# Designs tried in a protein design chat: VH-VL binders against 2-C-methyl-D-erythritol 4-phosphate cytidylyltransferase (ispD). Part 33

Target 1, 229 residues: 2-C-methyl-D-erythritol 4-phosphate cytidylyltransferase (ispD), of Wigglesworthia glossinidia brevipalpis (q8d223)
Amino acid sequence: MINHPEIIVIFPAAGIGKRMGYKYPKQYIKIKNKTILEHSISLFIDKIYVKKILIAINKKDYWFNKLSILKNKKINIVIGGKSRTESVISALKFVSKVDWVLVHDAVRPCLHKNDLNKLLKVINISPFGAILAAPIYDTVKKSYGNFISHTIKRNKLWRALTPQLFNLKILINCLKIITSKGEIITDESSALEKCGYKLNLVHGRSDNIKITYPEDLNFANFFINNIKE
Below, E stands for the ipSAE of ESMFold2; O stands for the ipSAE of OpenDDE; V2 stands for 0.75 times the mean of E and O plus 0.25 times the DockQ between their complexes.

## First folded at step 13 (VH-VL; framework fv_daclizumab)

Design z2 (from y1 with heavy chain G27D; at its last look DockQ between E and O 0.62; V2 from the best seeds 0.00; counts 0 for: pae E 2.1 > 2)
Fold by ESMFold2, look of step 13:
Parts: C-alpha cells; sequence; structure tokens
Structure z2 (fold): chain C 229 residues (1-229), chain A 121 residues (1-121), chain B 106 residues (1-106)
C-alpha cells in the first residue's frame, strides 16, 4: 500500500508563439542544447512521486515529436485547445488515480527545486492547493485611457507564478463551473478563487520568469546556470 | 557528487533496538526516495522500504513493517532506520541507497557503505 | 511478490572465459537491473533496464532478455570481475533480488 502522494504534472503548451518574431513556438527555442519546454519539464522527470507528465500541444505541432524527451515513459501527449483553460481541461480527461495535480507553464525553464518542494509541502496542510508567487517591487499604476489614475499600494500584491498545485477533483469542478459561465481566466488558481476556495500563497523566487520577450532568453540562459540544488 | 555516509557498526542484545543513520551530502535529499536494503551474513539482498523526506512518509516491505521504522530529517539531510525487538536473525549489514531515474527506469544510483548490526546473546 | 532465481549459484572461471549468468522471474517483468558486489562493499549498479550499461562499466559486460528470462554475460573475464552478481526486479513492490551468483577463481 502506497501512502505517499503521487501527482500528475500538466504543461499547457498549445500556444503558437510566431507573433513573437520566431518561426516556431517559443517553447521549442533552445538554451544550452535543450528546448525551453525540456528545461521546464526536467525538474519533474526523476521524481518517484511524479506518476505522469501530460503535455498539451497544438493540433498542428510539428516540433514535439523531434524531442528525445518524448521517449521518456512518463511523458504523455494530449491535444490542447485554443485557450490555456481548454488545454488544461483536455489534459485532465486523462488524469486518474491521483489526488493532486501541478500545472506548470511550458516557458518557465528557471524553476528551482527548493521552490517546488515548498509548494508540494502544502499537501500536508491544505485540502485545496497553492501557487508560487513573488512580490512586486515596481510601483504599480492604475490607468484610465492613456493617463495615470493613481499608484496602487503594492505591499499586498504578488506576481502569480507556476507551478500551481491543486486538488484534482476541486480543479475539475471549478474549471467546469467557470467554462459554463463563459468566463476567461489567465491561470488555474483563479478558477478555484471564483469558486470560493482559499489557496495558499507560497513565496517563490523572482527569477522563475516566464519567457515572453526576446531579452528573456538572455536572462533565462543566465538563470539556468544558477539553478543549484 | 552525492555521497551517503552511514553510522558505525552496532552490537546489540536480543530484545533491544537500534537506530542506523544515513547522511546524504549534496543538495538533493528531500525529493529523492531513500531506500534501505539488508544483507545477512553469507546471504543475498533484501529490500526493506523507503522514505521520501519531502513528505515524511515511508513505505515498507510487508515482511519488515513490524520491525523497521524509517524516518528522515531534512535539516540534517539524514535518513534513519530503527529496528525494534531485535533477534539474532536480524544480524546483517544494512545499506541505504538513493533511488535515481535513468533511461525511464528507477534504480539505486548511490549506496551507503553499510552498517553491520550484530545481535548476540 | 515476484521471485527472482539466479543460475548458477556459484561459477568457477578463469581469466579470459566467457561467463553467462541467468535470472528467472516468477512472472513476466519488464523492469530489472544487474548489480555487482565485491566482499565488504556495497552493491554497484552494472546494467539497468536489462541491457543498458551504466556509465563507466566496461564493454565486456552485456545484458539481454525479456519476460521471465534474463542473462548477464561477461565476454572475457578479467581479474576485477570475480564478484557476486545480483539481478533485481523493480516491476512491483516489494522490490526483490535474485539470491546471487558468485563468480570465483577456478
Amino acid sequence: as target 1 above (229 residues)
Amino acid sequence: QVQLVQSGAEVKKPGSSVKVSCKASGDTFSDYAMHWVRQAPGQGLEWIGYIIPLFGIAEYNQKFKDKATITADESTNTAYMELSSLRSEDTAVYYCARQGYTGSEYLFDYWGQGTLVTVSS
Amino acid sequence: DIQMTQSPSTLSASVGDRVTITCSASSSISDMHWYQQKPGKAPKLLIYAASSLESGVPARFSGSGSGTEFTLTISSLQPDDFATYYCQQYNSYPYTFGQGTKVEVK
């Protein structure tokens, strides 16, 4: 009888990043001979408590099958949808025999093991889940049109990061409710929030960046060298 | 490199208990399973169980569930195995081994030097 | 529990000999390893996934087999190869080892 947690990790990776000035989706850009996607997955591969890794890819994805990581028996492909939410829902259809899931961005290759471990410890204290988050250091302005309305007090504001940890049944139910209302969300934690669940906020590192702009590649290259655990 | 250093040999009387330690060097203790394997004199290897220090939850071979208690201390990167109600048949070398993952296969990639526990009298 | 049975239990051989050790599982398995152990030392991983050599293992070692029958071969025995060899299944808990095959000097 296995009593420790087992988890499934979901990577929504169906986005087409060609509008970012690249010929192919940005998760397939290489840093140090590995794709950004492979870097984002690598921390999860060798953990006995990670039962399966589900990658939600675009229907017209012609790049994933070239990756050697595909031969790893933990890696499973699902066809995602037109939105992040649709991609996560598609992956959830193939999840069984676990109580917990992680959702992690395909373009966050700089996650530190200690942050992941802090997040996973929430399983011992919460029936619902948690997210990694980092404080905001820049002054935050609210706008109206092209003008500054006012400065927002930032001492209680956080940048939401991934991975995000969720109770499986609760996540499925909340995403079902949100989609039935036609509501658009930017991360999975907001679905649980809108359903009234209180998620833990886990302080993560600021260098867990989401690759969005060309200059982020240089930062990611630097930060990947500093992943020491 | 990861190195596993176990506590020294123990001589114990029947009915007593012993606690064997396994200290891991390096930064990868909490998230890897640490296994315990024993070898009685002139005999083969028997798997006892493991712990994932991150969760603090141990799993046991049914044969040993009433004999062994496996724990971990993340602050010192040390796993422990306590053997209770010792009998002469518990005389063995006890190894810790870290579970790794290569080529989609789980394996024991690092082993401690072993701790001889002798139960006599 | 999956029982692993090795043959022979003891093998006498000379340097240069081709050595073959077999391991039989009580039910079909897909996941198994071979370990080498010298007296007074911990086991050392030799072959993983039945046929893949661990880093730093000499090419004279090879493994094969599937289902219930597995073989470790040393193509030309060297002095360093006199040791006890164990197969181990990782297909299901509890993990189990073969009883060992001692390769000794003829």
Scores: ipSAE 0.628, ipTM 0.850, lowest interface PAE 2.1, mean pLDDT 90
Fold by OpenDDE, look of step 13:
Structure z2 (fold): chain C 229 residues (1-229), chain A 121 residues (1-121), chain B 106 residues (1-106)
Amino acid sequence: as target 1 above (229 residues)
Amino acid sequence: QVQLVQSGAEVKKPGSSVKVSCKASGDTFSDYAMHWVRQAPGQGLEWIGYIIPLFGIAEYNQKFKDKATITADESTNTAYMELSSLRSEDTAVYYCARQGYTGSEYLFDYWGQGTLVTVSS
Amino acid sequence: DIQMTQSPSTLSASVGDRVTITCSASSSISDMHWYQQKPGKAPKLLIYAASSLESGVPARFSGSGSGTEFTLTISSLQPDDFATYYCQQYNSYPYTFGQGTKVEVK
């Protein structure tokens, strides 16, 4: 009998990445002859505790079918929604019976193994989950229009990263509640937060970048080629 | 390219205990499960149990539940198996084996060289 | 527990011979792996998932079967092939092995 935790990993990947200026979604840009998406998936696919990987793609995504990683038995494709949250919800409909789920950005290929391990160890101390987060080093300004309103005190402020670890049932329930209220969230942890659950913050490396703009590719390329294996 | 290196041969008295180690090369120790397999002289292979180092959770063959204790140290990439209340019947070569994933199946992709444990009066 | 039974337990053959080893599972399983073991050495993976050849293994080795019956075949036995072969199931815990088939020189 299996007594160790089993985890499902969800990749919301239904966005088209308009900010990149490419003719195809940014998750399919190649670094070292592999797409960013493949790099991200590779972080999880061979882990003994990963039972299944759900990738929520756009219904008009014709690029994923060309990827060799699709042959992996753990990989399952689902049709995402109009938003990141909807895509995660769509994926959750296809989850197997497990206690834990990871949600990870498809365009965050630079995750370090040690950070992932630290995050997962939260399973031993929390029934709810945790997120990777990084401290903010820059001065934070609140704006109105194109002007500075005021400076936000930086202490105890964190940038939310992925992956994020959740109890499956709690995540499903919280997302349902949030969705029913018409609330918009930028990450799944916000749903649990709004539902009153206390999530842990796990310190993550700052080089766990999310590829959003073209200049981010330079960093990702450097990290993948010179830092990760 | 991964290597599993086990500790050396042991000679023990009945009733004593022995702890065998298995050190994995690289930095992927916590990504996988480490299994232990026994082979008595001239006999076949018997699965003893396994551990998920990341979580420190071990499971055992019922036959060995009171015989073997499997542990792991992530900081040194080392798995351990302790055998207690040794008897002559425990004389065997003990192997560690990593359970890897091929993309479709789990299998033992790397094995240690084996550790002979001899129990004699 | 799933019991694995190999046949034969011992096989005498000559270089160049076609060798066939069978493994029977007490219940239907999805995957069967085959190992080769030489004296004083750890088992070496030959075939995984019933029919997939492990990297570096000569093409003269092949595997087939499904459900409860599986077969390892050596199309033309070579001097390096004299060893003991084991089948193993990963379908459920506890993992179990066949009793082994010793291929020896005739």
Scores: ipSAE 0.831, ipTM 0.915, lowest interface PAE 0.7, mean pLDDT 94
ESMFold2 (binder alone), look of step 13: mean pLDDT 90; pTM 0.915

Design z3 (from y1 with light chain Y90H; at its last fold request DockQ between E and O 0.65; V2 from the best seeds 0.00; counts 0 for: pae E 2.6 > 2)
Fold by OpenDDE, fold request of step 14:
Structure z3 (fold): chain C 229 residues (1-229), chain A 121 residues (1-121), chain B 106 residues (1-106)
Amino acid sequence: as target 1 above (229 residues)
Amino acid sequence: QVQLVQSGAEVKKPGSSVKVSCKASGGTFSDYAMHWVRQAPGQGLEWIGYIIPLFGIAEYNQKFKDKATITADESTNTAYMELSSLRSEDTAVYYCARQGYTGSEYLFDYWGQGTLVTVSS
Amino acid sequence: DIQMTQSPSTLSASVGDRVTITCSASSSISDMHWYQQKPGKAPKLLIYAASSLESGVPARFSGSGSGTEFTLTISSLQPDDFATYYCQQHNSYPYTFGQGTKVEVK
C-alpha cells in the first residue's frame, strides 16, 4: 500500500581519517556532546521517508557500539570495505524493497534541510537521481609537482557534495560494472556517469562542508552551535 | 512548539463538497506526513489517509478513496482535505494529525483541534 | 485490515479505583499506541510502543502487552482521567483504532 518514496540512507564510514591526526576516527569527534557521525545521522533519522540507515564501519571500529543513537531502530551497522566504494557496495547488500538510496558522508553534518528537500524532489522528475553540488568560486589551478601547470576555466564547474540520490537498481548495477572493470571512483555519482546515466545537479549551500582537516571543526562547531541548532 | 490549526466548522448540503485546511507551525512541515482522521458523532476514530508534502503524494484508506482528496502546500505549511459528494453520513469531526517517529515506532504526536462538517438538507 | 477490539466499551468507576482496559488485535502487531480523548477535544497521545509513557503523562498510567493482546492500566483513577481511550495500531496500512473505551463516573 506504500506509494510514497521510501529511501535508505547509506553512510560509508570505514575510513580512519588520518589527516585529522586523532587517535580515533574523525567521525567520532564530539561537537555539542554528539559525535560528528551522530550529527550526520540526525539529519535523516527522523524523516518520514527514510526507511533505514545503513552505516558501513571499519571492522576495527570499537567506537560505534558505544553510541546511544544505535538504539534507533532505523540504524543498522554493516562492515565496510577497504574503500569508500567497497563500503557502499557492502551496505547495498542489505538494501531491499526500496527504489531510492541516499549516500551521505559520515563527516558532513552541516547539511541544510532545504538542500535535502531540493535534492529529494528530483524523484519527481528523474528516474536516475541527482547530487548536491556547489559552484566553484575560486580560481582552479592544475599542478605538476609543486608548480602551477595551468588554470582551469571555472565556468560550469561544480564541487560534488553529499547526499547523493540514486535509483537503487541503477546504482547497484553501475557499481558492479565499474568494479568489474577495476575502475576507481571517488563518489557514487561517478559510477552512474560512467554507465551513461544523466544525473541532475542540484545547487547546494557552500557551508555543507566535509570535515577533512582540523580547521574544518571550527566551522562545524560554529554552525552546529549557533546556526543549525 | 508544534501546533496544528484547522479551518472552522462547515455546514453543507448533500451533494456538495467541502475543503478543510490544516496549518502547521513550530516544526518542519516537509519532514513529516500529515494524516486525516474522521470521527462521526458518538463514534470512534477512522483513518482516512495521509500525504507527504515534500513529494505531494497521498495515500488513502480504501473506504475513503472516492470520498477524500488530500493535498498540501509547502509554501504555507498547510494540508488540505476535500470531501466530495457529501452525504449525511459524512457528518463528522475531521482531524489532521502529524505522524512522528520515536526512534522505534511511528505515531500521531500532534493533532489539530478538529473541524466539524455537518451535512444536512 | 487489522481490527482492533477494546474491552469494555464503557467502564464506570470511582476516583481511586484501579482501571484496566484491554485491546485485542486481529493479528500480531507492533507499534501499538494509546490515546486519550476528552469531549470536544482531539485525541492525545498517552502511551506509545505499548508500554512507553508519553512525556507529561502521569505515572499512574501504564501499558503492557505484545502480539495481539494489550492492556492500559490506571492504578488510581483521578478526576482528570474520565475520558475515552483508544488503542491504535501503526503496524500497517490502513491504520486502525479500537472502538474506544469510555471511562465514566460511577
Scores: ipSAE 0.871, ipTM 0.932, lowest interface PAE 0.5, mean pLDDT 94
Fold by ESMFold2, look of step 13:
Structure z3 (fold): chain C 229 residues (1-229), chain A 121 residues (1-121), chain B 106 residues (1-106)
Amino acid sequence: as target 1 above (229 residues)
Amino acid sequence: QVQLVQSGAEVKKPGSSVKVSCKASGGTFSDYAMHWVRQAPGQGLEWIGYIIPLFGIAEYNQKFKDKATITADESTNTAYMELSSLRSEDTAVYYCARQGYTGSEYLFDYWGQGTLVTVSS
Amino acid sequence: DIQMTQSPSTLSASVGDRVTITCSASSSISDMHWYQQKPGKAPKLLIYAASSLESGVPARFSGSGSGTEFTLTISSLQPDDFATYYCQQHNSYPYTFGQGTKVEVK
């Protein structure tokens, strides 16, 4: 019997990346001869407590099979769905024999080891889970069409990051409840919130960016060079 | 470059205990398993167990579960193994070894220099 | 427990000789490695995954085998190669080593 946590990591990667302007999904754009997807996975590959890595890809994905990372025994492919939530649910069907799941964006290649470790320590103190998050530096405005409605007080506001850590059974149940009601969510933590669970907020680095626009590639290239782990 | 530096040799009486340290530098400590392996004089290698410092939870070879206690201190990047109720057959060199991962295989890629524990009257 | 049995326990060889060491597992394994150990030193990883050379290991070393039978070969023994060699399985707990093969000068 193993007594330490064993964890399965899920990467929803079925998106097509319209805002990047490339002929192929943005997670396959290369930085320093590795795809953004491979950079996003790399921190998890060699961890003994990571039992399996599930990557939810589009059924029309023609690029993943060419990646050398596919040869790693921990990497498993799952066919994702129409939304991020459906992709995570699809991957969860293949998860068993663990109590904890991490969900990480396929396009966050700049995660630092220290942030991941801080997040994982929540296992020792919470039955539910936690997310990485960073404070908001800029003034936040609510809009009305193309006009400013008002300034939102940014005290106690955070940008949600990934990875996000969840108790497996709770995540499965909350996602089922949310989807049965037809509710729209932007991250998995909001499903637990709507089910009344209290998740921990773990302060992460602001350079754990999600690659969304072409200019983010320059930031990611710089931040990857400065990863201290 | 990872380096593991162990505490010095110990001479102990039967029935006593000893605590061996293994300090890691030049690499990641908290998220990798640190193993302990012993080698009695003129004998082969025997695996004792490991700890993942991040979780503070150790796993043991059943042979050693009542003999050894493995702990870690993240603040000093140091793993420890305490041996209790020492007997003459516990005389051995004790190694720490970091569990690495290459080619989809787990292995011991870095080893400490070893700590000789001698149990004698 | 998966038992690892090495043959021979000792062998005498001269510089230039071809040296072959075998390792037999009590059940089929996929995670098998070879280590070299010199007196007073910690073991050093030599071969991983039965046949892959660790970085910096001379090409005269090679490994082969699968399932339950594995072989370490030194194609032309050098003075630095007089040492004890261990096979090890990482397939299941407890991790186990072969009893060792000491390669001595003839």
Scores: ipSAE 0.636, ipTM 0.844, lowest interface PAE 2.0, mean pLDDT 90
ESMFold2 (binder alone), look of step 13: mean pLDDT 91; pTM 0.923
OpenDDE, look of step 13: ipSAE 0.844; ipTM 0.921
ESMFold2, fold request of step 14: ipSAE 0.524, 0.546, 0.499; ipTM 0.818, 0.826, 0.805
ESMFold2 (binder alone), fold request of step 14: mean pLDDT 92, 92, 92; pTM 0.930, 0.930, 0.928
OpenDDE, fold request of step 14: ipSAE 0.868, 0.870; ipTM 0.928, 0.932

Design z4 (from y1 with heavy chain L107A; at its last look DockQ between E and O 0.75; V2 from the best seeds 0.00; counts 0 for: pae E 3.2 > 2)
Fold by ESMFold2, look of step 13:
Structure z4 (fold): chain C 229 residues (1-229), chain A 121 residues (1-121), chain B 106 residues (1-106)
Amino acid sequence: as target 1 above (229 residues)
Amino acid sequence: QVQLVQSGAEVKKPGSSVKVSCKASGGTFSDYAMHWVRQAPGQGLEWIGYIIPLFGIAEYNQKFKDKATITADESTNTAYMELSSLRSEDTAVYYCARQGYTGSEYAFDYWGQGTLVTVSS
Amino acid sequence: DIQMTQSPSTLSASVGDRVTITCSASSSISDMHWYQQKPGKAPKLLIYAASSLESGVPARFSGSGSGTEFTLTISSLQPDDFATYYCQQYNSYPYTFGQGTKVEVK
């Protein structure tokens, strides 16, 4: 019998990465001889409490099979869907014998271990889960067509990050509800919010960036050098 | 490089307790398992249990569940093992060992120098 | 509990000899490790995953085996190799070690 938490980590990685302009999905772009995907996984691979890592890839993914990380016995591939939600749901079909899951973006290669540890400590105080988030420093504008509607007060506003930590059964049920209503969400925490669950907000580092545009590669290269394992 | 430094030798009387420390440096502490292993004089190695400091939850060899208490202090990167109700048969060298992930396998890749606990009147 | 039984308990050998130590598990295990221990020192990881050398371990050491039978081989014994060797399983709790094999000067 093991009494400490055991965790399964889900990486939705079925996206094509059209905005980057490369011949292949952005998660396979290399920084320092490792793909962005490999950097995003690396913090989780050697944690004894991480039972399994599920990577939801595109059915037309021809790049993952070339990665040596595929030989690691914690790594499991699932075929994702058209949307992030479908990819997470596909991965959840293979999750068993744990109470908690983490969902982490395949293109956030700069996560610090201290942030992950702070997030995981929420298991001790919440039956529901938590997300990493960082404060908003820039002025936020609401648009009306192509015009500024007004400035939104940024106090109490946070940029949602990943990993996000969820109770397994609650996440599954909330995603089923959201899917049945045909709603589109950008992160999994939204599904729990819409079901009325109170998630903890964990202050994470601002340099936990999501690689979205070509210029983000230079930032990621710099930030990866500063990661403390 | 990871280094584990244990507290010094102890001489204890039967019925007392002892708390051995293991301070980690040169690597991560909170999210890896720290194990304790004992070796009685002239004997082999025996696994006691481990802790993952992040969760503060220890796991024990059933043989030692009522003898040993394993704890950790993240602020000092130090694991502890307390042995209670000491008897002469508890005389041994006690090692801490980190369970690392080497070549995609978990192994005790770094060991403390050992702490001799002698139980005598 | 999985019992790990080493043979022999003591082995007398000379520098240059080929030395073989065996470790038998009471039930099938996926993998195991070998440790070297010198008097007054902590054990040192030698071979992990039955056959993979830990960093800094001389190439004269090798490991093999699967299932219930495992071997550690020293192809040409050196003075630094006189020590006690332990096998260890991590397949199930409690983790267990073999009783040890002392390799001493003939």
Scores: ipSAE 0.449, ipTM 0.795, lowest interface PAE 3.2, mean pLDDT 89
Fold by OpenDDE, look of step 13:
Structure z4 (fold): chain C 229 residues (1-229), chain A 121 residues (1-121), chain B 106 residues (1-106)
Amino acid sequence: as target 1 above (229 residues)
Amino acid sequence: QVQLVQSGAEVKKPGSSVKVSCKASGGTFSDYAMHWVRQAPGQGLEWIGYIIPLFGIAEYNQKFKDKATITADESTNTAYMELSSLRSEDTAVYYCARQGYTGSEYAFDYWGQGTLVTVSS
Amino acid sequence: DIQMTQSPSTLSASVGDRVTITCSASSSISDMHWYQQKPGKAPKLLIYAASSLESGVPARFSGSGSGTEFTLTISSLQPDDFATYYCQQYNSYPYTFGQGTKVEVK
């Protein structure tokens, strides 16, 4: 009998990353001789409470099979979909016998352990889940075309980060509902939000960056080389 | 570089209690489980229980469910084991052991130096 | 509970000898770990997952087996190898150890 939580981690990694300008997906760019994806996976792979890691990759992904992490028994590959949401849904089909799931961006390698721990502790106080989030420090503008429409007050505004922690059953149900309605979401927490569930916000560090543009690699390199725990 | 340092030897009277500590350094604490194992004089190893500090959840060998209480303090990276209603049969060296990830499985990769608990009238 | 039985309980050998220790589980398990313990010291991990050598452990140590039968082998016994060895199952709680095998000088 296991009394501690068991968690499955899902990496939607089926995106091509066209914004980076590389001939291969950005998750396979190397930092310190390891791909970004490997860095991200390494954040979870050794945790005692992580039962399984599901990586949803593109059916045309010919790079993943070359990675040594495939030898790890916690790592399982699934075929993702045409969107991030579809990839998560695809992965969820292989999740069983757990109450909790983490969804983490494949290209977010700079997560700090303390943030992860804070997030996971929400299990004790919420049956639904939580997300890491960071406050917005810059003035927020709403645009129309190439022009400023107006300024949005930034108080109580947060940038959603990953990982995001969810009750498995609730996540599955909410994603089904959202998908059936044809709604598009950018993260899984939005699904629970739309279903009326109250998720916790857990303060996360700003250096938990998502690699999106080439310039982000400079930051990632710096953080991995200088701030690694 | 990971090190587990336990508290010193204890001499106790029957019926009393003792609390042994195990401080971890040089690595992570909350990411792993801390186990306790005892070894009576001249005997083998016996598993007592474990705790996952992150969640504060402990599990026990049924044999020790009424004997041992395992706790942890994340702020000090220290695990504790309290033994109650001590008897002469509880005389043993008690070890803490980290269940660490070896790259494929979890094993007791680091051990404390052991704490001798002697129960005598 | 899964009982682990080691054989032999005591083994007398000389430096250079090939030493084999067997551990039998009362039920089928995925794999097991092997530990070495010297007098007055804590156990030390030698082999994990039945056949993987722990970092820093000499290559003369090896492990094999599956199901209910597992083996620790020392290809050429060295002076530093005289100790007590324990197998341990982690297939299910409670974790259990073999009774130990003492390897002593012949």
Scores: ipSAE 0.747, ipTM 0.893, lowest interface PAE 0.7, mean pLDDT 94
ESMFold2 (binder alone), look of step 13: mean pLDDT 92; pTM 0.943

